# Ledger of designs, part 2: miniprotein binders against b1l550

Target 1, 279 residues: b1l550
Amino acid sequence: MRLPEELLERARDIHSEAPSHRIKLDRVGSFGLKVPVEFKGFLLLAEADVWVSLPEGRRGVDLSRQVEAIYELSNPPKDPFSLCREAAISLLEKLNYADSSGVSIRFDAPLQDGESLKYYGVEISSIASDEIINKIRVEILGMTACPCTAELIRAYKSSEIAATHTQRSLGILEVSTKAEHPDPDKLASIIERAMSSPLRTYTKRPDEGGLVIRSLSNARLAEDVVREMIHLFLEEFGHLPEDTHILAAVRSMESVHMHDIYAERSFSLDEIRKEISSH

## First folded at step 3 (miniprotein)

Design p1
Fold by ESMFold2-Fast, scan of step 3:
Structure p1 (fold): chain B 279 residues (1-279), chain A 81 residues (1-81)
Amino acid sequence: as target 1 above (279 residues)
Amino acid sequence: SEKEKAERLIKLAEILFELAELLRERGNYERAIKLYEIAAKLYELAAEYYKKLGDTERAEEALRKAKEARERAEELRKELE
């Protein structure tokens, strides 16, 4: 049963009271909200976090207004990029004591691959203050093949057929920009093209053999994959603002070791252009 | 401070107005309308903070920008007729 308004009016406004300690908090909000989104023709269930900064003189945040902000904008379902950006801005309008707001939305994005679908991870955010910063992180699995072992086997045997170990590798591209969120399908494509071969949701034996042969013909170190991802990223997205920040990384789940191999590079577009021009 | 709040809101409203202009140019009218409306609200809120500061000139400028944003949204609604 809903409580009478008279009881709500008599309750203390705890959130507006002075806190025990005058300390500013960076992120206070509602985390793990389920929201429907429309992504490239698919209706998906996404998970959202919403937050605002809390000034030193205020005890708490109005959580009901945070939930209202995202749900008002999520019905009917819309693309997650617009939802993310618009909700972050709406939070500042509804919660005028806040200096900044943020929204993060995560989901598994479908990717058409022949007659099958595969999925890759997407997390987007928008942070609003005196500017809007849009962030996107894409993670997708692919296959890598070791060039070192391939060379050793080629040298040992007289065969022209390369042989080496293969493994699953997780490719990661993260972009923070004042421009619109980059298209995650393009980011996923960059990662897959940098790998030895893509992975599939289901395969028959002939298809599996083809993926392995492709991987062997395109053997790459994790370091090679990261450099190729950066090269392809600059080709596709070099037009973004110069203060755009990128993280490119690969985690190779080594089939012949008890541990993984990891390679990464973080950079701004301004920084990488200067580095390339210095060599 | 009230001044910092007003300045932040003006900057956000300007970003949204500019994004709405780009969406309008690309034919994304429904999204452009919503961004113009949000920009207008942010300009109006900034005007209230400027009024509290006694800055009548900046308050009036913010209200003029809010009106412009609302007019752009209404023009697009008529186009979607």
Scores: ipSAE 0.012, ipTM 0.480, lowest interface PAE 8.4, mean pLDDT 83

Design p11
Fold by ESMFold2-Fast, scan of step 3:
Structure p11 (fold): chain B 279 residues (1-279), chain A 81 residues (1-81)
Amino acid sequence: as target 1 above (279 residues)
Amino acid sequence: SEKEKAEELIKEAEKLFEEAEKLREEGNYREAILKYLEAAIKYLEAARLYKKLGDRERALEALRKALEAIERAKELRKELE
C-alpha cells in the first residue's frame, strides 16, 4: 500500500499548519534521549530532555532538529553543564519560531568512597529565552538517628552512648541561578555533612560499628538536617546572586513507621539573609 | 513593532557583550560567561525577528555576533575546567 499524493504533500508541511486550537504550548520536545557525557574523568550515559516553546499558530515542532542540536554537541562527549547550556542556545538558533528552549540532563554521579565508589543523583537544566537560568538538583542518601528515642534509652541505661533507631534519609538540594551551575560534589558534601552520618557502598566490620556509633552520637531530626543543610549552603555558596533560589529537603524513611517524614524549605538568598539577620 | 523590538534586542545584546568583555579583562570569568550567554540569547532573538521581517543582512549579522559571544563563553569555560 502507498499513501495518496495529498497525504504525502500535507505530511511535509504538517508542523507549519494551523493547529486545531490556537493555544501556546510551553514545552514541546524530545524526552528520554540517551547521551554520553564526561563528568570529572568518567564517561557516563546520561538521559536528556530537550524542548522549546510552540506558538499558538503553529501545529508542531521540528523534532529532528532538536535531536540534531544535542547529538552534534555531545560528540565527542563533554561535561554535562556545557552541553546543557550550549544545546539550549543551539535549539533557539535552529528553531526560529521558539521564544524559549530548555535542556535537562540526568545522571548518577560517582563519588569516591574509600577504596570504592558510591553514586548520587544529579539533574541539571538550562532554560534559554531573553536570559539563561541554570538549575541543578542533587539527591544523596545518608543516615539519621532519632534523638527522642536516644534520650529515653540513655536515661534508662545510664549510658553515654545512646541507643536509638536509625534510618536511611534522602537529602535534596536544588539551586536555580543566573550564575553557572554549582559543583554537584560540593552540594552532595553539604548534604552528607548535615546528616547523622553518610552511607557507604562497602564497610568492613570495624568501620560499620564506627558508622553506627557516629550516627547515634549525632542524632538529628529531619528538621535539624534541613536547617544544617541551609547553614552549610550559605557558607559555601553565599556568593551567588541574591535572586538565586534554593530548595533544601529531607525525606526520612522511618524504620519504626510505615510512613516517611518529610521536611523542606524554599528560599531566595535575599530572603534567607534578611530572616537570619533579624535574629 | 517587530522592527523596533529587534533593534532594542541588538542594543541590549551589545551592552551585555561589552559588560562581558570588561568582566573577562578583570578576571571575573564566571560572570563574564553568563553575560556572554545573555548577549548571545538576545542576538539570536533579534536574528529571528529580522529573519521574519525578511531582513536577511541584519539577521546574519546578529547571528554572527551571537556565535562570537558563544565562542567567547566556550573559551573561558575551558580555562575554568
Scores: ipSAE 0.000, ipTM 0.179, lowest interface PAE 20.2, mean pLDDT 79

Design p12
Fold by ESMFold2-Fast, scan of step 3:
Structure p12 (fold): chain B 279 residues (1-279), chain A 81 residues (1-81)
Amino acid sequence: as target 1 above (279 residues)
Amino acid sequence: SEKEKAEELIKEAEKLFEEAEKLREEGNYEEAIFKYLEAAWKYIEAALLYKKLGDTERAREAFRKAIEALERARELRKELE
């Protein structure tokens, strides 16, 4: 149903009215929007949140302008990084009362895995205020093997190969920068290389045995994985601006425990270089 | 002043955008992309300054031009990949 346009002339502009309390809100927006994106040759359905700040003197935001900001830029589908940055800027263009804007886009990224595909999680955002800050978070599962149990079994059995428990571990890299978003495939590669072994979508018994043996030969604590991720990150992305902030983390779903093991480190490039140089 | 800085950023962005258009016509896509991106960032910086100064109309125009420059860069990047 379409109401007469004459009603728009008589209706109150609720959003522009003074609020009940003069309190600024940091994020007001449309969350859980479905948007198509093009990623590395794949057409994917992503989920997007769009938001703006709301000044203390204004009752509400015009949600139709927020939806316009992202949907106008999503047809035809484009890469999620361009969409994220352009939509954040478009929000400030369309909503002049806002001090800041933000866009977050989430999707599962396909990664070639032999003749099959595997998937890893990607969340990107662009936040515009006095500057533009781009964030990316990549999460991918890998395998870790316990070095402590491996050493104990090796001592006990005097065997040619150590046995130990293995488990899935979730590796996490989050980067916040004034530069363009880092390539998520490179972040996923860093995480996988830091693990005892990557995981696969499909394996036959001989290949499965090979992955397990590689994992056992490269046993790592969650703490080891985080340190290796940081090392590999600095090799690949050490050229980013000094005020770039990174979170490196691992959650190990311990097969011998009812609980997970977690290790993390947050740092800026400036901070970590000073730390390493002092040694 | 911040107003003078914003005005100069707009002029710089306009020149960079024109340079990018010429490079695109010449088939020099890599250099055109760089110039479009540089223009976009200068437009964004100018827009944020105008917004801080309460000049909503100039801020809005600068943001629109930034988006246009980003779209041009994206289109050319697709041609290269």
Scores: ipSAE 0.067, ipTM 0.604, lowest interface PAE 6.5, mean pLDDT 84

Design p14
Fold by ESMFold2-Fast, scan of step 3:
Structure p14 (fold): chain B 279 residues (1-279), chain A 81 residues (1-81)
Amino acid sequence: as target 1 above (279 residues)
Amino acid sequence: SEKEKAEELIKEAEKLFEEAEKLREEGNYEEAIKKYREAALKYFEAAILYLKLGDIERAYEALRKALEAEERARELRKELE
């Protein structure tokens, strides 16, 4: 059932009233909305948050207009990047008292892995004001091998050592830019390439000793993975605006320890270029 | 009401999906693809309406059926190539 129109008009009047305290609010909106999106040929159910700023002189936001804005743009399903940007702009147009708006969309993205599919996490947002800032975060699990020259000799004699010193690692790339959202598949590829291990690649003529030695020769610390992710990111996305901000991080779940190892670096493109050129 | 509209869209989508299955069995792949895509769109429209109503369970079910219809259409497109 819907409320009578007279009650809906009264509710709108209440939202237009002066609040008890003249305090502006940064984000007021509808959080946890389910929205279908089309991603690279897949129809996915994503989770969305939508919000606007609320001025000090207005009591409330019309939440129904926020929901209508994103759902109108979701039919038929479109790519989540266009949906994110268009919905943020639409919110400012529909809610003229707001000076900023935002949309965040989260989903698990399919990635082809040989003859199977695996999934990685994607979160995107667009914040609209006098300009639009687009943000994307990609998280993907991979494998690394612990480098140890002393254990390299033992691993050559025993495959159990290699299994003991391999670990799962979560790679993270987050990008904030005035340009369009970077392609998440390319971000996921950067993370996986930084974490690649020969043990992930099956050989037609298995030489167990040689495979273990090759794995350890390509072993990477979390610190190595973060540096490699940054290097690969600059090769692929160094053309983005200089004020683009990046977070690169790795969380390694060590097989021989009860605790995780974590490494990260945040930077702008301008900052990192100056740092690299000064060495 | 939006609930009645969503239920009607589900019924329309189910009918279109059944028509597509029959066309596929008859070897009429091009027409089957069209009907599967029409079914997918109707299921998707129902899913949006169920989301607006807060009926997450029915929204997910409708989305799953939309995905199934789209997958059937995609498989047939590959066979035509």
Scores: ipSAE 0.000, ipTM 0.240, lowest interface PAE 16.0, mean pLDDT 78

Design p15
Fold by ESMFold2-Fast, scan of step 3:
Structure p15 (fold): chain B 279 residues (1-279), chain A 81 residues (1-81)
Amino acid sequence: as target 1 above (279 residues)
Amino acid sequence: SEKEKAEELIKEAEKLFEEAEKLREEGNYEEAIEKYYEAAMKYLEAAFLYKKLGDTERALEAWEKAVEAFERAEELRKELE
């Protein structure tokens, strides 16, 4: 059922009124919208937030225009990166009182490797103002193994100890740039290569032994994984603008302790290059 | 006509959605997910045709049903993880 036209017109007038307090708001919009997207041949249900800035002299935003903008651009489903950028630009064009607009889109991306199917987390955003800033965060699970334990196993040839000293780890890469969003599959690949071994959700064959063996052959601490992620990131994406900001992090879920190990580093490309060149 | 095609797509989507509901009730989650996705695609195609015809009300209704079908598929997918 549609709202009467008189009520819709009156509601629109309310948005242009002066507020009770003349305070600017940074983000006002529609959050938790469900939108279908097409990602590398897969149809996925994504969750989207859309928003604009609200000046101190205006009471409210036109929320119906925000919802209309993203749904118009979502039909037919398209890739979430184009949707994110186009919707942010469209919002700023449609709501001319705003200084900035933004769109965030979250989804689980399928990663297919032969018969194995795994999902990793992707969150992207585009923030439009006088320029566009694109942000992407990729989270993927993998396996890590203690180097000390791997060395003991090599000496004593005991596979039982190996199994108890591997743990699940969440790798995180977040990139904020004026360039296009980096390819999330490449970010996921960097994370997996930095870890001891990837973790698979759907395995057609029992490959548990293979994962343990690979983890032991490439044993790394959380700190080692973060450093390797940064190294691999610079090799793949070092061409991005110098003011590109990166967060690299690992959270290791300890099997023998009641706590997690966490390691991270935030940096700009300009900052990290100077650091590396100085030592 | 495009209007008849859109109406036919809605009927096909409704049938697929009902098949998915039955498969879910039987515990056949993987097949249910597939049928929900198929239903969602038919609803999206219908929404596109209604939009082209200027029937914004039926386009929005079909779009909302597509989102519902996708939602059901994703819920089951997460149960399988």
Scores: ipSAE 0.012, ipTM 0.500, lowest interface PAE 7.7, mean pLDDT 79

Design p16
Fold by ESMFold2-Fast, scan of step 3:
Structure p16 (fold): chain B 279 residues (1-279), chain A 81 residues (1-81)
Amino acid sequence: as target 1 above (279 residues)
Amino acid sequence: SEKEKAEELIKEAEKLFEEAEKLREEGNYKEAIYKYIEAARKYWEAAKLYKKLGDTERAFEALRKALEAMERAYELRKELE
């Protein structure tokens, strides 16, 4: 098969022509590409989107060049961060009419958990123009326990550990920076440490008891988890450029409600440091 | 069941991969490429089903086998070009 050559031939015929309307487009590209990547010694099949800006005077984008940009760099498979960064730069080199380019790569990252593996979601992107901006989003499930119900029952029964409702919570950290992508394993660790306890792929009964006791002893509101995530992030990644932008969020699947609880904070490193120092 | 379908896809993929290996050894690179690609597709479908079932270990094993099959196909394609 010669898919890139076929796409290149079609693009050459019409894409350089003037469009029907002189309107700039922000993102034009090939979405949902399957690309192999190597992550922490694991071979994974990732899903990639590649795109460029399209100026008002040009009818279309050369899609063949977009596919070439990522596939040339993905064979043999390499780490998704280098692939993302290098492909974004290659897109601008190959498609010189574009003002900007972008690459997003999504995969489920394996994480060692005893004798098993668990998985968390990773999406990375690199956006290239006069400078390169690297973005990473990590999502991982953990457990939270309700401190309000725990406190009420503890007060009533005078027990050391109160019974309360536990629920799954999705922790989210998103980082946009001019520096290299942060290590997703470290971001996942921050999220898990901020939770009442991590979730496991499987556990034996004694291990399950320990997990539940840990969660009950460390009861946290979604709001508490977000604040702890920010605190831990600053300890681990406070060295990043001051204009680094972070989103920290938690979605708690409340076991006693038909709806979820959501807490979020978006900030730059400069902004959050000034806020913390003023309080 | 979803589990039975995933197991069937793995067996089909394994057979296609073995056929591709034999074709490669016989020097029939073009047919080997097609069989490797078919094997990869079946492994990928099985991986998605195991993921849906929460069987993450089998899902990633199937994914790694899909990647291996694709790597074999791409290597042989370069020799034909």
Scores: ipSAE 0.000, ipTM 0.147, lowest interface PAE 15.4, mean pLDDT 79

Design p17
Fold by ESMFold2-Fast, scan of step 3:
Structure p17 (fold): chain B 279 residues (1-279), chain A 81 residues (1-81)
Amino acid sequence: as target 1 above (279 residues)
Amino acid sequence: SEKEKAEELIKEAEKLFEEAEKLREEGNYEEAILKYFEAAEKYLEAAELYEKLGDTERAIEALLKAWEAALRAIELRKELE
C-alpha cells in the first residue's frame, strides 16, 4: 500500500529523471479537461487542453501543476479569451523548465436565430513563449447550391430538379494573431453571409421549400464561398496586424457524391493585400 | 433515474469531503488527501450526469466542488513537503 508522501516522492523523482532518449517534445500536458466559461452572458461547460514544451533532458511534466493553473483561473467562471491567455502565461510561470505553453478551449457558442438559439463550434487557443499568439477557429453549417443547377432551373422553371442539388456545407474561419482574439460571432456572421443561405432553427415548423428557393437564388460553389469569406473578412478585420494568418475553408457534403468537396485558402494579411492590389 | 443517481453522487461526495475536513483537522493529512480525491471523483461523476441531463447549472456547481476538493488535496500535499 502506497502512502501519499511516498506517491509524491516517487512521482517527482520520475518526472525529473533523464529520459530513455534525449528528444525534445513540443506539446505535453492534460487534454480533455472540463472547464466552466462565461460567454456573452451564458454559462457554458467547455473542454480544455493545456500543454508545455518538454526539454530533451527531462522525462516528464508536472501534470498536477497544469491542472492547478487552469482551475485557479476558472473559479469563478470567466470569459474563455482571458482564461485561455492567462492560463498559458500561468503555465510558463509554474513550469520553469518549459520554453513554451499553450491552452485550447472548445465549446458550442449560442447564436440568436429568430426566436430561438442555434449553436456553432468555437476553438480558442493561446500559445505563450517570448510572445503570445492567439488563435480562434469558428465552424458553422449552412447551405450551398450549384450555380449550374440554378441556371438549369431558370431555363426549365422546375423546382423539383433544384431540390436534388442543394447541400449542407461547413464553413471554417481560423485566425492566428498577436492581437486579441477576433469576436467569434462576427466570424460566424461572415461565414453565414458568404453561403447560399444559413441553416435555421425551427421554432414552429420547417420551411424547407423556402430554404431551397433562397439557396438557389444565391447559388455559390464552395470556391465562391471561400472567396466571399475572404472578401468579407478583409472588410471586418483588415485592421489586424499584417502578420495575422487566416485559413478560410468550406467542406460541402454533396448529395450526389460519396465524398465531400473541399476548398480552402490560407494567407497572411500582408500576402493577400499584395495579391489583390495586383489586379 | 439518472437525476437521482447524480443527486446520490453529490451526497456521497459531500460526506467524503466532510470526512476529509475532519481528518485534516486531526492532523491525519495522508487519509485527508485520499478522501478529498474520492470526493472530487464523485463530484465529477455527478457533473457528467448533470451535463448529459442538460442541467448546466448543476453540472457547473458539481464541477466547481470537484475542483475545490482536488485543490484542497493538492495544497495539503504541498504542506507534507
Scores: ipSAE 0.012, ipTM 0.541, lowest interface PAE 7.8, mean pLDDT 80

Design p18
Fold by ESMFold2-Fast, scan of step 3:
Structure p18 (fold): chain B 279 residues (1-279), chain A 81 residues (1-81)
Amino acid sequence: as target 1 above (279 residues)
Amino acid sequence: SEKEKAEELIKEAEKLFEEAEKLREEGNYWEAIRKYLEAAFKYMEAAYLYKKLGDTERAEEAMRKAAEAYERAFELRKELE
């Protein structure tokens, strides 16, 4: 049985109605979508968020169209950077009431580590309006060692005591730019080089003592690691537009205590160049 | 035609899922993850076709199976860390 024509004629677009309060919303969309992506030869499971801005006079957005659009753009799977940019642009074109659109895609990136793979976290986004802004955040674990602990070893000639004072640290680089997304493998490399030593996932001949000794010979405070990350970033990516914004951060995790040590710095390329030039 | 394509995608996805289960048992974890994701992709495509055909029950079942394949890949990937 068909629905009466009178009901079809009186069908209303709820989303086009006036809202309870005339307030614009910055991000309205579908969050936590699972999408396939291809990254450096790997087919990966990624998690995506898609959204658009909502004007003050419109009650809601067309969520079903957002979900269907990203699924169509993910078939066949493509690199997450192209998918992110393409989907953001497509959403803005399809939803003409929106002033801006955005897409965020999160996945764990494989990185070769000897005979095995380790993973680091990647989150990318693209926000489209009159221009497109691309953002990438890379998080990778490494090792840090306190310089005070290293000094204690020199004083007491005891490497075994020092082993109790190394810790896992999470390094974070986040870049927001009008240029293309930076290569996440290069960002991960910068983070690892700034650490006391990289964290090993697997090796044929584990050498935990050697890893600790290497960390202690390159002892660094979280503050030192952040400064080194910024220095290395400028060497590799100083060519990006001057209004590029960067967050560099380190979180040092103590397994036997409930507190972490955290250090960060956010800056634009223009800002940091002026600061360095002043000294 | 689209119905026949959707049915064939389901069969292909089922084979890929079985291959992934076998690879996981053999310790070939990265290939297992890849096969689970390929299965999920084919289930999603079948679900989209069934939805276009107005077959909501088969679309929902295919999407449920896609979610299962994604979850297997996701859980296995986390265990590798």
Scores: ipSAE 0.000, ipTM 0.162, lowest interface PAE 15.6, mean pLDDT 77

Design p2
Fold by ESMFold2-Fast, scan of step 3:
Structure p2 (fold): chain B 279 residues (1-279), chain A 81 residues (1-81)
Amino acid sequence: as target 1 above (279 residues)
Amino acid sequence: SEKEKAELLIKFAERLFEWAELLREEGNYEKAIKIYEYAAKLYEMAAELYKELGDTERAEEALRKAKEARERAEELRKELE
């Protein structure tokens, strides 16, 4: 059953009214929408947020038109990169009072590595205004081994392979660019290569021993991992526009502490190249 | 591993089935049908992997869920007629 048309016609258009206070809002929208996407041959259920800017003279946003924008473009399911860009543009076309729009899509991406399937976190965004800014955030777990404890034990026992504590570490790369979204599998690969070793979903006992030995032989501080991630990023993605902005971060879940260690660096490509070339 | 592949397929299928249920409730029958069919395919793929692993119980459960998804899609096709 639907409400009678007469009743709906008598209702005020609340969204078009003047607000109680003339304050612009940066992001107003529908958050937590379920949207199917196709990612590298997989059909995945993603979570999407859609928003627009709201001018100081308007009380509210037409939320139904926001939902229409993304759902119309999600059937049939398509890649999340095209979906983000197309939906952000569609939002501005449908909501003429908005100065900017945005779409973010989040999902766990499957990654085939050897015989195992593992997953990593992906968030893909597009923000539209006079131009389009594409943003991608990748998070993946790896292993780190402490070089400080390794050196202390080596000094004490003269060990050829350092004994030290290992822990899971979360690596994070976030890229904002006017170019197309970077390939998230390549970003995940950069993070894993910067770690002491990658993690596996399935490991046989001999392979597990090898992974641990690899990690111990490649002991790295969280600070070392961030620097290596930046180095590897520049090798792979240094061709992006110089105003591309990157966040590189590591959160180490320290096995010998009750707290985590965190290291990060934000930079533009122009900024980091000048910094590196000054040495 | 095959077991991990099967578990991921089950999780994806479950999320798709839930999304198809929401589409059905919203009256978007055409999209709901398509997504129910995708869920069924993923359940069937998981069932095949569980059979290869000798996990008969999980294989049978996955096939039961695939059948349920296909039945929901067929019911909606009849509503569209």
Scores: ipSAE 0.000, ipTM 0.120, lowest interface PAE 19.2, mean pLDDT 81

Design p21
Fold by ESMFold2-Fast, scan of step 3:
Structure p21 (fold): chain B 279 residues (1-279), chain A 81 residues (1-81)
Amino acid sequence: as target 1 above (279 residues)
Amino acid sequence: SEKEKARELILEALKLFIEALKLRKEGNYEEAIKKYEEAAKKYEEAAELYKKLGDTERAELALLIAKLARELAERLRKELE
């Protein structure tokens, strides 16, 4: 038995009612949605979060309308950047009580690695208000070698022992900008070039030994890697708006310690340009 | 065939290099020197084949390892003098 139409039409709209307490909420939405995206010729299953701000006078958000907005735009699958930006704008247009909206999309991006593929982490977002802010975070594993340990081993003429002191490092670049999202492949390339050597997914033993030896010849502290990432970022993306905000970071997973080494720097393009020019 | 020969040379060279590292740790410097020199020679031969195949990255890696092996052999040779 269905409820009569007149009863359904007269039902209370709970979401539009006044809340128990007049408190604004910054983000209310649907989190962990699975959405198909097309990325550089690959069909990927991404994870998405969608949200809006909620004013102090409104009890709740129409979650069904949020889910409809992103799924309508994801069929057929499109590139995650267009999906992210278009969905954020659509949410703000459809939910007129909100003063801001946002969409985040997360996926593992394929990258050519000889005849095979390796993967790196990508999270993109678009936040819409009276302007649009696009954010991208790229995380990729590489290899570093400690210069202090390498120098100590060289002093004792035991270079082969230094090979055991290479470690995995996670490089991180995060960019927030009013311009379009930077290309994640270029961000991943910056991170890999800043490290002692890249990490291969399907390395044969000869290539593995070579990567270790190459990282020893290009030994870098986490601090060195962060500075190099910033330098390379400015060469590639220095044309972005001056209020573009960047986070560059490295987490080194020490093979001889039970703890990680971490180095980071946050900056705007305006800030870093003034700092560098003062020297 | 040439790609297979290059790969076989690399695998044999790597085995010799690992044996040399073990012998050096055990204090057997004379045998370690011989194994390093054999490894270097095979890495150099593999590098030439990779160059012919247009695989410049594998060729460069093989030459880097060969150079390291020869340097390690020379250091041990000086210790024995």
Scores: ipSAE 0.000, ipTM 0.093, lowest interface PAE 21.1, mean pLDDT 78

